# Designs tried in a protein design chat: miniprotein binders against q8lar0. Part 27

Target 1, 344 residues: q8lar0
Amino acid sequence: FNDGLLPNGDFELGPRHSDMKGTQVINITAIPNWELSGFVEYIPSGHKQGDMILVVPKGAFAVRLGNEASIKQKISVKKGSYYSITFSAARTCAQDERLNVSVAPHHAVMPIQTVYSSSGWDLYSWAFKAQSDYADIVIHNPGVEEDPACGPLIDGVAMRALFPPRPTNKNILKNGGFEEGPWVLPNISSGVLIPPNSIDDHSPLPGWMVESLKAVKYIDSDHFSVPQGRRAVELVAGKESAVAQVVRTIPGKTYVLSFSVGDASNACAGSMIVEAFAGKDTIKVPYESKGKGGFKRSSLRFVAVSSRTRVMFYSTFYAMRNDDFSSLCGPVIDDVKLLSARRP
Key: E = the ipSAE of ESMFold2; O = the ipSAE of OpenDDE; V2 = 0.75 times the mean of E and O plus 0.25 times the DockQ between their complexes.

## First folded at step 13 (miniprotein)

Design w6 (at its last look DockQ between E and O 0.87; V2 from the best seeds 0.00; counts 0 for: pae O 1.8 > 1.5)
Fold by ESMFold2, look of step 13:
Parts: C-alpha cells; structure tokens; sequence
Structure w6 (fold): chain B 344 residues (1-344), chain A 92 residues (1-92)
C-alpha cells in the first residue's frame, strides 16, 4: 500500500464505449480497478444535464452515484494499522444528498453540503482500523429518487496510512501540531473536511475528535497560511465546529494549555474569537483577522480536577469568506501544547 | 465544421503505450457519440509513442468541448505517467 490516490482513484481510466449507454455505466466491472453496483454514471467535465453543468475538480472525468449506487475497491493493508480515506464529492440535485463510506464493520454517513466551498466540491475524510490484510473500501449513495441518476459526484479517492503520535514529555497532548492527518490532494486547495465523530472510535485526525454538528477543515501550508509546521485546523462553523481531546492528567497538578490562533489567508476577515477549554476552565481568545494570514499565541493555566481532562476548541465567530460570500470560514488553531507547571 | 488533431504521446514503456492507445480510442468514440459529432480515428503505437490522428466533423461548440476534454485527459495522463505530449491542431 502507498499513500495517495487509489488505483484509478481519479477515474481518468474509464469504461469501454460498449459498456456505456450515454453516461450510464452498464457493466459492474467497466471502470478499471472498481466494482460498481446500482445506478452509476461516468461524467466528462462540463457535461450538461438540463440547465446544470457538471465540472470536476481535477482532470477530465468523475463518477456519479445515482440510486443505491456503490463503488468498491479492495486494497491491500496491514492488519491493525490505521488509515484515512480522502475523497472529493459534490451534490448534483436539489434534494438532500449523502454518502456512506465504509470498510466493514466501520462506516460513516456524510451529508454532502454546499456551505464549505464556492465550487460545490469538497474533500471529505474518514478513518478506519484495518481488521485484516485487505480492506474493501465502499462509497455508497443510500438515496432513492424518481430520477435514478440523482446523486453525488465522486472524484479523487485517496488513502493514507496513519501513524498516531503518542504523548511526550514535551507535550502530553497527542498530535498537538496536527501534523498527522488525512491525505491532502496536492492539486486541490479547498482543505479537507473532517466530519463529526459520533460513534467512530477512529479519527482521520489522530488524537482529536470532532464533537460538533458540522465538520472542521484540515488545512495545509502549501495552500493556506498555518501558524506552525505544515498543517492546521480551521474552525469553520462557529460553535458547531469543535475539536476535542481527552488527556490524562494528575488531579491537583497545575498545567498550562498553550496554542496559536490565526487565519488561513483565505479571505476570512473579521473579529474572531476562539474559546479553549480544559475541563471547566476556559479562555476566550480574540483575533482580529484581515484574511491575509498571521497568528498569536495564548495560554490557559489550570489545576486538574480529574485523571482525565477534556481539552476542546471552538469559535464563536461564524462567517462567510469575503471573496465569495458563500463559504463558511473561521479561525485557525495550531501548535497546541499541554504541559505541567513547576517541573523539577 | 471540421478539425484535425495530431497527437504524439510518449510514455515510459511500450506496454503502457498500448494501454493508453486503446483507452484513448475508446473514450473518443464514446464522447463522439455522446456529443453527436463524427470522428475518424487513426491510432498507431510505435514503441513508447502513441500517435493519434483525429478528424472531427460536427457542431463547432461540441468539437471544442471534445478537444478540451481530450487535452485535459492528456495533461492528467502526462502528469501521472511522466509522459511527453505534442499536439497539433488544424482547423478547416
């Protein structure tokens, strides 16, 4: 297994002409490397469907998952290892659309929403622990509509091995810099959505859970401004966009939680506020954003009251980008550290 | 309206060249039917190089769309395969 696009994960190798009826794929093995079920279309970028023009995020082709459609690929993995799947998706109908991503017995349902980018395409991520030496990766549209073609477009299916970091004597938080996370497609500048983790004990952002109604966005320094390193998290939906980690602490001992608050250089201007929590202790960190990058440090000193302390971040700022007036955006957090005070 | 394209696509090895040549023929024939344009396709594989000549006749808007898709696909395949692309377009 190698990190990156799955074999034919960008669908640029398509069916033979004889396996097509218009854009509909009529043979379940017609798309190389993929097994299909249900109503599946192979869509050229710019394809006109009524008044709608379907544009793909990269390359010439994508797939559309109509009624009860699935795409499946078997990938060789290492039993017991952790992996994240990244894929690009866009809805194509006026009705609610969602995708079920699974590697049995794990699965997640992801609503396909239009609030995160002006293109209508977003990158989604999901993680699993390999239960055997192979993984059957399935992306499925559970929807059923009168128009059997109605359903999300999919492109850019990629996978990455995750190596969850451990706490250290320099930071008792796991993955405080967010350097371990989902695959970021190198030619896509939207960031990667990490949907809420409701029942899944595995996260594409190791150590962190998204404990909110909406996703957070994982951003990279090649396409965004980040406070430190190459990765950060954007809190795109105010109080509905929260990340959390439970960390082991010693009751009665004093700790300092420190972190950076900034903006992604993505035209998200405004008077931002990040609220950080360590158990019941909180701090509100204002940050005046010009949408052009930059950050400041803040810290929260607290005394642990439990052997387990919940660290959490969200924004009270809920805004749209001022360059497209339609995409949710918010402050960036990065470089999160937790250390005890008064060390010998 | 009539357009002639000549494409030379050089890949790392001849087995890949054969596979690319077949894929190219298949999606051009499919797209021509989908868009309602007439195509005449000649594909030759010489070692590591795919040479394609395509004569397209039909509505100018659909011809340009097909050409756009073809160029997008060639760019993507060149990136993935480390391939070299030469394209010549003759509009009549």
Amino acid sequence: as target 1 above (344 residues)
Amino acid sequence: SKVTLRIEFTVPDPETAEKIAEALREFIEWLAELLGVEVEIEVEVRGNTVIVTIKIKGDPEEIEYLIKLLLMWLEEMAEKLGAKVEVEVERE
Scores: ipSAE 0.700, ipTM 0.907, lowest interface PAE 1.1, mean pLDDT 87
Fold by OpenDDE base, look of step 13:
Structure w6 (fold): chain B 344 residues (1-344), chain A 92 residues (1-92)
Amino acid sequence: as target 1 above (344 residues)
Amino acid sequence: SKVTLRIEFTVPDPETAEKIAEALREFIEWLAELLGVEVEIEVEVRGNTVIVTIKIKGDPEEIEYLIKLLLMWLEEMAEKLGAKVEVEVERE
């Protein structure tokens, strides 16, 4: 598999007319490259459901998963390799919605209750380890609503092979620049949400765990201001957006944690504070964002007290974009380095 | 309201043209049904070019919506297939 959209991952290839009853797909194989189960709808952009307009983030069509509905696609992968799945999802129900993503035996429940973007669509990512040379990717709506058609919209399903970076002599941290992560869909400017990790889950952001109740946002340089390279992490939900990594350290040895703090040039203006932790040591880094990009460097010098040190970042405050006053946004962290301090 | 669309869709090969012709017809029919408009569709394949003439009758808003969706579909397909699309719209 090559990185990018899955075959017909954007669902622009749709069912035949004969396989449709209104928006409902009545044949489980009617959508090319996908196997359907349950009540699945093929939804055109701008479709009206009552007073609600269903917006498709890209293209003309998306799929909606009704009660206990699922879509499945088998793809070729390399056994033992790690992959991230990225997809767009939007809620269409008033009640709590969640999605189950699975590649056997791995599964994750992703709550989609929190809307991070004003558009109503968010990009979600999930990672798995391939157990064979084939993977069945399943996106499932476990919910049961009174209206069986009610459920999340899904679009833009993509995958990327992950190559976990290793610590180097230049940086004890893995993936400190966040250059390794899930597929960023071209032409979508929302970024990719890295959801909270469960205990046994692989992170779509290699080396980093999202140890918070809410997600962090993975942003790209094409659409956002990134301090270094082509990728960074936006802490979009205050203290509820946290990334962490445990690194090996030598007790008694002095280290310096350095990192960039900035904004994503996404109209997220205001006073921000990033809190960085290295074990029990912490630093608060204020950043005055104009929402137009920029960053500053900061560092935390500490003495390791254990053979393992937890590095963690979160934002102290919640923020919203100034242009729409609804989208969650926050400070950007990037170029995170952990090195032993030179002996005085 | 009545609207006539003429679509010329040129693809890299004749086989693809036939597939597109079929897909396009079905798509239009589906949209028409979905939106509650009446359509008359004529499809012709000339080499690598699919020529579709659509006469649409119905609610003006629904017609415009159909056109919008159709154009979006065409553009996306053109991009994916490396095709060229020309559309003429005549509103009566």
Scores: ipSAE 0.153, ipTM 0.609, lowest interface PAE 1.8, mean pLDDT 92
ESMFold2 (binder alone), look of step 13: mean pLDDT 86; pTM 0.826

## First folded at step 14 (miniprotein)

Design j1 (at its last look DockQ between E and O 0.01; V2 from the best seeds 0.00; counts 0 for: pae E 18.7 > 1.5, placed apart)
Fold by ESMFold2, look of step 14:
Structure j1 (fold): chain B 344 residues (1-344), chain A 92 residues (1-92)
Amino acid sequence: as target 1 above (344 residues)
Amino acid sequence: SKVYIWIEITVPDPETAEKIAEELEKRIEELAKELGVEVYITVEVEGDTVIVLIIIKGDPEKIEELIKRLEEWLEELAKKLGAKVEVEVTRE
């Protein structure tokens, strides 16, 4: 496997007319590269369904997963390697829609929420460890509604191999620069949501766990301002959007946690505070964001009281974009370093 | 019981230090699993020097057996590679 869209991951290769009844796909192999189950529709952009116009952000077509519907693709992978799946999704009904993403035995149920963008479409990510040379990737709507077509739209299914860095003498935090993370679709400028981690041990952001009620957003320098390198994390939901890593420390030894706080250049203006934690120790970093980029460095010096120190970041307050007043946004963190300090 | 072990290993060259760091962490975790003790390991490499912190929790007799095997292994490593090894053990 090569990083990027899965074969026909954008659904631009569709079923023949003879395999459809209206928009419903009635032949389980009619969409090239995909195996279908349950009520599945093949939806052109601009399709009208009642009072709704179904607009897709990637290409001209998407699939809709109705009652008990799934799409499945078998992908060649390397046993023992880690992978992240990225996909675009939007809800189409009034109910709490969700998707179950799986590569057996791992799975995650992801709520499809509307708070992160005004379009209703967001990129989601999820990670797994390959247990064989093949992975059966399944995206499933576990919901059942009176209208059998009710369910999320899916597009832009991609996958990336993850190569998580190890701690070094230059930084005992793993992946402090966030350079390793989910695939970012080149033509979509929304960033990639990393939802709260499930019980599973794997993260699309190696070394980091989303230990909160809402997602964090993984952003790239092609579409956003980032403090360093090509990647960063946006804390999009105040104290309900947090990223954390547990590191091994030496009780009694002094450390310095340093990091950048910035602005993604996404119209997220406001007076912000990032709170950084190392165990019981904390610092509040104010940042006046103009929504036009920029950053500053800050640091927290502490003495470890445990062999395990939890490093965590969140934003004190919620913020919304100045251009739509309905999409959650927030400050950016990047270039996170943890090093032992010389005892004074 | 809780025991802290600090180890510094100085070897002839940085490439050897990197190899030892990877092997050492894996080996200590294997020993801990074999003996049924809980370990927390940090391994850092600075040039030709490997720095290891090990925190061991469990049955005192199993912890002492792990320490014994580790010290024997480090003695053989020092002899085989011409390495300088310093070990500090703190028992709580």
Scores: ipSAE 0.000, ipTM 0.140, lowest interface PAE 18.7, mean pLDDT 84
Fold by OpenDDE base, look of step 14:
Structure j1 (fold): chain B 344 residues (1-344), chain A 92 residues (1-92)
Amino acid sequence: as target 1 above (344 residues)
Amino acid sequence: SKVYIWIEITVPDPETAEKIAEELEKRIEELAKELGVEVYITVEVEGDTVIVLIIIKGDPEKIEELIKRLEEWLEELAKKLGAKVEVEVTRE
């Protein structure tokens, strides 16, 4: 498998007219490369649901998963390798909506109730370890609504092979620059959400766990201001967006945690504060954002008290873009380094 | 002007949390209507904890009044229920 969209991952190849009843797909194999189960709709861009226009984020078509509906695709992978799945999803129901993403035996329930972008679509990511040379990727709506058609819209399903970084003598943190992460869909400026990892041992952001109620946003330099490299993390939901990593430390040894704090140039203007933790030690880093990009460096010196130290970041406050009233945004962290204060 | 409010309420039991969440949302909406400000509210309940994000847009004086009343309400709630309340306000 090559990184990018799955075969027909954008659903631009659709069913024949004979396989459709209105927007409902009545043949389980009618969408090329996908196997359908339950009430699945093939939705054209601009389709109206009541007074709501369903926007398709990419291309002309998306799929909607009704009650207990699922889509499945078998993909060739490498046993033992890590992969991240990225997909676009939008809720269409007023009630709580969830998606279950699975590659057996791994699964994750992803709440999509919280909308992070003004477009109504968010990009979600999930990671798995391939147990064989083939993976059945399943996206399932576990919900049951009164209207069986009600459910999430799905589009732009992509995958990327992850290469977990290793700690080096230059940084005992893994993936401190966040340069390794899920597939970023080209021409989409929303970033990719890294959902909370409460159950899964694998993160689509290698080395980092999202230990919060809400997601963090994985942003790219093509669409956002990134302090270093081509990727960074935006803390979009205040204290409810926390990214953390546990590292090995030597008790009694002094370390310096350094990092960049900035904004993503996404109109997220205002006073922001990043709280950084190294075990019990903490620092609050204020940043005055003009929403036009920029960053500053900060550091936290601490003495390790255990053989394991948790490094964690979150934003003190919630924020939204100034140009809209619905897009969650926050400070950007990047270029995170943890080093011993004593250099040989 | 825009103001962002983050609220975390920890209560003795999950059932109480759900009730508080409902009441809080209602209260905020009522205040917003009364004061003529626009509010965006997100409420999440996790166990015994209620987390609320409020974004308010409107007249600065009215926003401050809303904040004041809300804080008073939360204080009363905390006393009544033995709840722990944390509030963070960000003003643009």
Scores: ipSAE 0.000, ipTM 0.152, lowest interface PAE 13.7, mean pLDDT 90
ESMFold2 (binder alone), look of step 14: mean pLDDT 85; pTM 0.826

Design j2 (at its last look DockQ between E and O 0.04; V2 from the best seeds 0.00; counts 0 for: oily stretch 38-56 1.69, pae O 17.3 > 1.5, placed apart)
Fold by OpenDDE base, look of step 14:
Structure j2 (fold): chain B 344 residues (1-344), chain A 92 residues (1-92)
Amino acid sequence: as target 1 above (344 residues)
Amino acid sequence: SKVYIWIEITVPDPETAEKIAEELEKRIEELAKELGVEVYIVVTVEGDTVYVLIIIKGDPEKIEELIKRLEEWLEELAKKLGAKVEVEVTRE
């Protein structure tokens, strides 16, 4: 598999008219490259559900998963390799919506109740380890609503092979620059949400775990201001957006945790505070965002008290873009380095 | 002006949490309507804890009134239910 959209991952290839009843797909193989189960709709852009317009994020079509509906695609992968799946999803129901993404034996439940983007669509990512040279990717709506058609819209399903970085002598942290992560869909400016990690040991952001209730946003330099390189992390939901990594340390040894704090140039203006933790040691880093990009460096010097130290970042406050009323945003962290230092 | 309110409510049991979440959302919407302000509400229930993010846009004085009433409501709720309530307000 090559990084990018899955075959017909954007669902632009659709069923024949004869395979449709209204918007419902009545043939389980009618959508090329996908196998359907349950109540699945093929939704054209601009389709109306009552007073709600179902927006398709890219292209002309998306799929909607009704009650206990699923879509499945078999993909060629490399056994033992790590992959991240990225897809767009939008809620269409008033009630709690969630998606179950699975590649056997791995699965994750992703709540999609929280909308991070003003567009109504968010990009979600999930990672798995291939157990064989083939993977059945399943996106499933476990919900049951009165209206069987009610469910999340799905579009733009993509995948990327992950190459977890190794610690080096230049940085004890893995992937401190966040340059390794899920597929970023071209021409989408929303970033990619990395949801809270469930029980699974695999993160679409290698080396980092999202241990908070809400997701963090993986942002790219093409659409956002990134302090270093081409990728960074935006802490979009205050204290409920946290990334963490456990590193090996030597008790009694002094370390310096350094990092960049900035904004993503996404109109997220205001006073921000990033809280950084190294074990029990913490620092609050204020940042005055004009929402036009920029960053500053900060550091935390600490003495390790254990053979393992947890490094964690979150934002003290919630924030929202000032150019819309619905996009959650926050400070950007990047270029995170942990190095041993001489004792002062 | 925009104001962001983060609320965390911990209650004795998950069932109560769900009820509070519903009531809280309703209350916020009612207040917003009454005061003529725009609100964006995100409510999440995790176990015995309710997390709420409120984004308010409108007249500063009206926003402050909303905050005041909401805080009063939350205080009463906390006393009634024995709940722990944390509120964080950010003003822009």
Scores: ipSAE 0.000, ipTM 0.150, lowest interface PAE 17.3, mean pLDDT 90
Fold by ESMFold2, look of step 14:
Structure j2 (fold): chain B 344 residues (1-344), chain A 92 residues (1-92)
Amino acid sequence: as target 1 above (344 residues)
Amino acid sequence: SKVYIWIEITVPDPETAEKIAEELEKRIEELAKELGVEVYIVVTVEGDTVYVLIIIKGDPEKIEELIKRLEEWLEELAKKLGAKVEVEVTRE
């Protein structure tokens, strides 16, 4: 497998006209590289559904999954390796649309929210550990609506191999710069949502868990302002966002947790507060955001009381971007380091 | 008023840890609704251990009642499942 779009992951290779009834695809293998189940539509950009015009963010075509519909692709992988799946999705008509992403026996149900972008399209991510030399990637609409065609649009299905970093003498916290994470589609500037998760193997952000009820956003320096390197995390959830990592520590030893707090240059102005935790120790870091980038450093010195210390970043701030007045945004965390303190 | 509750629960296996994490979150949300306090709950499951941070805002008397009921529930949990439970409360 090569990182990037799955074969025909952008659906630009479509069914023959003879395999269609209007937009409905009636032959389960008609979309190259994909196996279909249920009511599946092949939707061109600009297609009208009632009073709405459906806009496709990647290329000219997308698929729509009706009641209990699914798309599936078998991908060669390396047993024991970690992968993240990224895909673009939009809600079309139901209030509570969801997608179930699976690589058997594991799956995650992801609610499709409308508050993260004004376009209605967001990138979602989820990860898995390969259990064999292949993975059956399934994206499924578990919803059942009165209109059987009502369901989410899917586009831009991609996959990336993950190489979880190890602690080093320069940083005992793993992936502190967030440089290892989900695939970012090059022409999509929304960032990648990382939904809440509680299992290491399913985090597309190695070392980090999303412990909030809402997603966080993985952002890249090509489309956003980031404090360090090429990647960062925006704590963007509707009320509260948190990411956490448990690290090995030595009871009685002093450590320093250091990190950057900033904004993504995405017009997210406001008085932000990030609260950092190391076990029971905490620091509140205010940041007055102008929505134009920038950051400041902060640190927290603590004495470990356990062989395992939970490091967590937490925000209760949210705002809507002042350039579209509808998208939620929040503070950026980056360049997280944990080191033992020198002995005086 | 604002109160921090730190909970660490160690159980015999990871599957039990995941179930307890879900039940604990549900229980705390139910108590918060009943008592009219606002809670923010952060739960991490790492192997056989559940780490919980609860941030509670509201009437001090209602917060203390929530803490009391939560500690009673955790004591019962520890006895029933043979779990090791550590709870620490920080009041601001």
Scores: ipSAE 0.000, ipTM 0.279, lowest interface PAE 16.0, mean pLDDT 82
ESMFold2 (binder alone), look of step 14: mean pLDDT 86; pTM 0.832

Design j3 (at its last look DockQ between E and O 0.02; V2 from the best seeds 0.00; counts 0 for: oily stretch 38-56 1.84, pae E 13.6 > 1.5, placed apart)
Fold by OpenDDE base, look of step 14:
Structure j3 (fold): chain B 344 residues (1-344), chain A 92 residues (1-92)
Amino acid sequence: as target 1 above (344 residues)
Amino acid sequence: SKVYIWIEITVPDPETAEKIAEELDKRIEELAKELGVEVTIIVEVDGDTVIVFIIIKGDPEKIEELIKRLEEWLEELAKKLGAKVEVEVERE
């Protein structure tokens, strides 16, 4: 498999008219490369559901998963390798919606209740370890609503092979620059959400765990201001967006945690504070954002008290973009480095 | 003012790397003391490579002086030892 959209991952190839009853797909194989189960709709851009217009994030079509509906695609992978799946999703119901993404035996339930973008669509990511040379990717709506058609819209399903970084003498932290992560869809400026990690040890952001109730946003330099390289993390939901990594340390040894704090040039203006933790040691790093990009460096010097130290970042406050007054946004962290200090 | 400096030095042999690490640490401390700036020095040696991270706080003019002297020292060192030196400076 090559990184990018899955075969017909954007659902631009659709069923024949004879395979449709209205917007419902009545043939489980009518959507090329996908196997359908349950009440699945093929939704054209601009489709109206009551007073709500269903927006398709990319292209002309998306799929909607009704009650207990699912889509499945078999993909060739490499056994033992790590992959991240990225897809766009939008809720269409007023009630709690969630998606179950699975590659056997791995599964994750993703709540999609929180809308991070004003467009109504968010990109979600999930990671798995391939157990064989083939993976059945399943996106499932476990919900049951009165209206069987009610459910999330799905579009732009993509995958990327992950290469877990290793700590080096240059940085005890793994993937401190966040340059390794899920597939970023071209021409989409929303970023990719890294959802809270379930019990699974696999993160679409290698080396980092999202240990919060809400997601962090993985942002790219093509669409956002990134302090270093081509990727960074935006802490979009205050204290409910936290990334963490446990590193090996030597008790009694002094370390310096350094990192960049900035904004993503996404109109997220205002006073921001990033809280950084190294074990029990913490600093608050203020940043005055103009929402036009920029960053500053900060550091935390600490003495390790255990053989393992947890490094964590979150934002103190919630923020919203000042252009739409609805999209969640926050400070950007990047270029995180942890090294031992030679002298106190 | 606060400045971050990253230095990577590749030398012909590991023994030389250790010596350089020690000398560099000493040199930076001396410069810091002389110029009245605060420095945090992080030095790691991996084989024939020395990795240094420096945080400098103090008077901007003095910091720049320190940087200048350090760069000069590194240049001399590179010539003397045939070392490869890479320096990155970030000014806050």
Scores: ipSAE 0.016, ipTM 0.288, lowest interface PAE 7.1, mean pLDDT 90
Fold by ESMFold2, look of step 14:
Structure j3 (fold): chain B 344 residues (1-344), chain A 92 residues (1-92)
Amino acid sequence: as target 1 above (344 residues)
Amino acid sequence: SKVYIWIEITVPDPETAEKIAEELDKRIEELAKELGVEVTIIVEVDGDTVIVFIIIKGDPEKIEELIKRLEEWLEELAKKLGAKVEVEVERE
């Protein structure tokens, strides 16, 4: 396996015309590299369905998963290794739409929401630990509607091997710089959503959990402003947004948690507050964002009371981007470090 | 109320670690269902070691009952298998 798009992951290799009725694909193997089930459509960019014109964010084609539809691909992987899946998706109907992504026996249900981008297309991610030498990757629409074609559009299916970093004598936190994370598709500037309750082997952000009601966004320095390195996390909140890690500490020892708070240069202006926690100890970090990048550094000094300390970053900032007035945005967290310190 | 639990279990061999990880996952889900609390469970197996992280939400009295039963079960398991068990609890 090579990091990047799955074979035909952008659906640019399509079915023969004889395998279609209109846009519906009638043979389960007609799309190269994919096994199909249920009501599946092959959609060219600019296609009209009723009053709607479908625009494909990557390449010229996408698939639409209607009633009980799924797409599946078997990928060679290394047993015991960690992988993340990235894909783009958009709603096409007015009701709640969702996708179920799975590599058996684990799965995640991902609501397809309209609040993270003005285009309606978002990048989603999910991760797994390989339990054999292959992974059957399935993306499934569990919905059933009166219109059998009603369902999400899918494009840009990619996978990346994850190499979870370990704590060091320079940083007790794993992945504090967020440099290990999901595949970011080139030339797509939306960032990658990491779904709520992304914990254990299913977190595409190694070491970190998403403990909020909504997803957080993984951003890259090619498309966004980040405080350090090439990657960061945007706490994109409609109501609350939180990421956390549990670390080993020594009761009675003093520690310093340090981190950067900034904005992604994505027109997210406002008076932001990030609250950082180490167990029950906390600090509130205000940041006045002009939506044009920048950051400030802050720290929290605390005495551990347990051999396990939960570190968390939390935001309740509710704002829409100034450039589209419809996409939620929030503060950026990066360059998180935890080290022991001597008492003053 | 919300409680966080960290469990580390070191056992004689990797096959035993895999068995314990499966048993722990099932037992915690059964207790949560019986007591009417919400749980999120992470189980990792690293060689001879099982690492479990649990988030429990619900009625404080039911959460404490779950913790009590879990600790009792872990003590029995440790004795029977000769395992080393560490449990850490962070309340709220």
Scores: ipSAE 0.000, ipTM 0.267, lowest interface PAE 13.6, mean pLDDT 82
ESMFold2 (binder alone), look of step 14: mean pLDDT 85; pTM 0.816

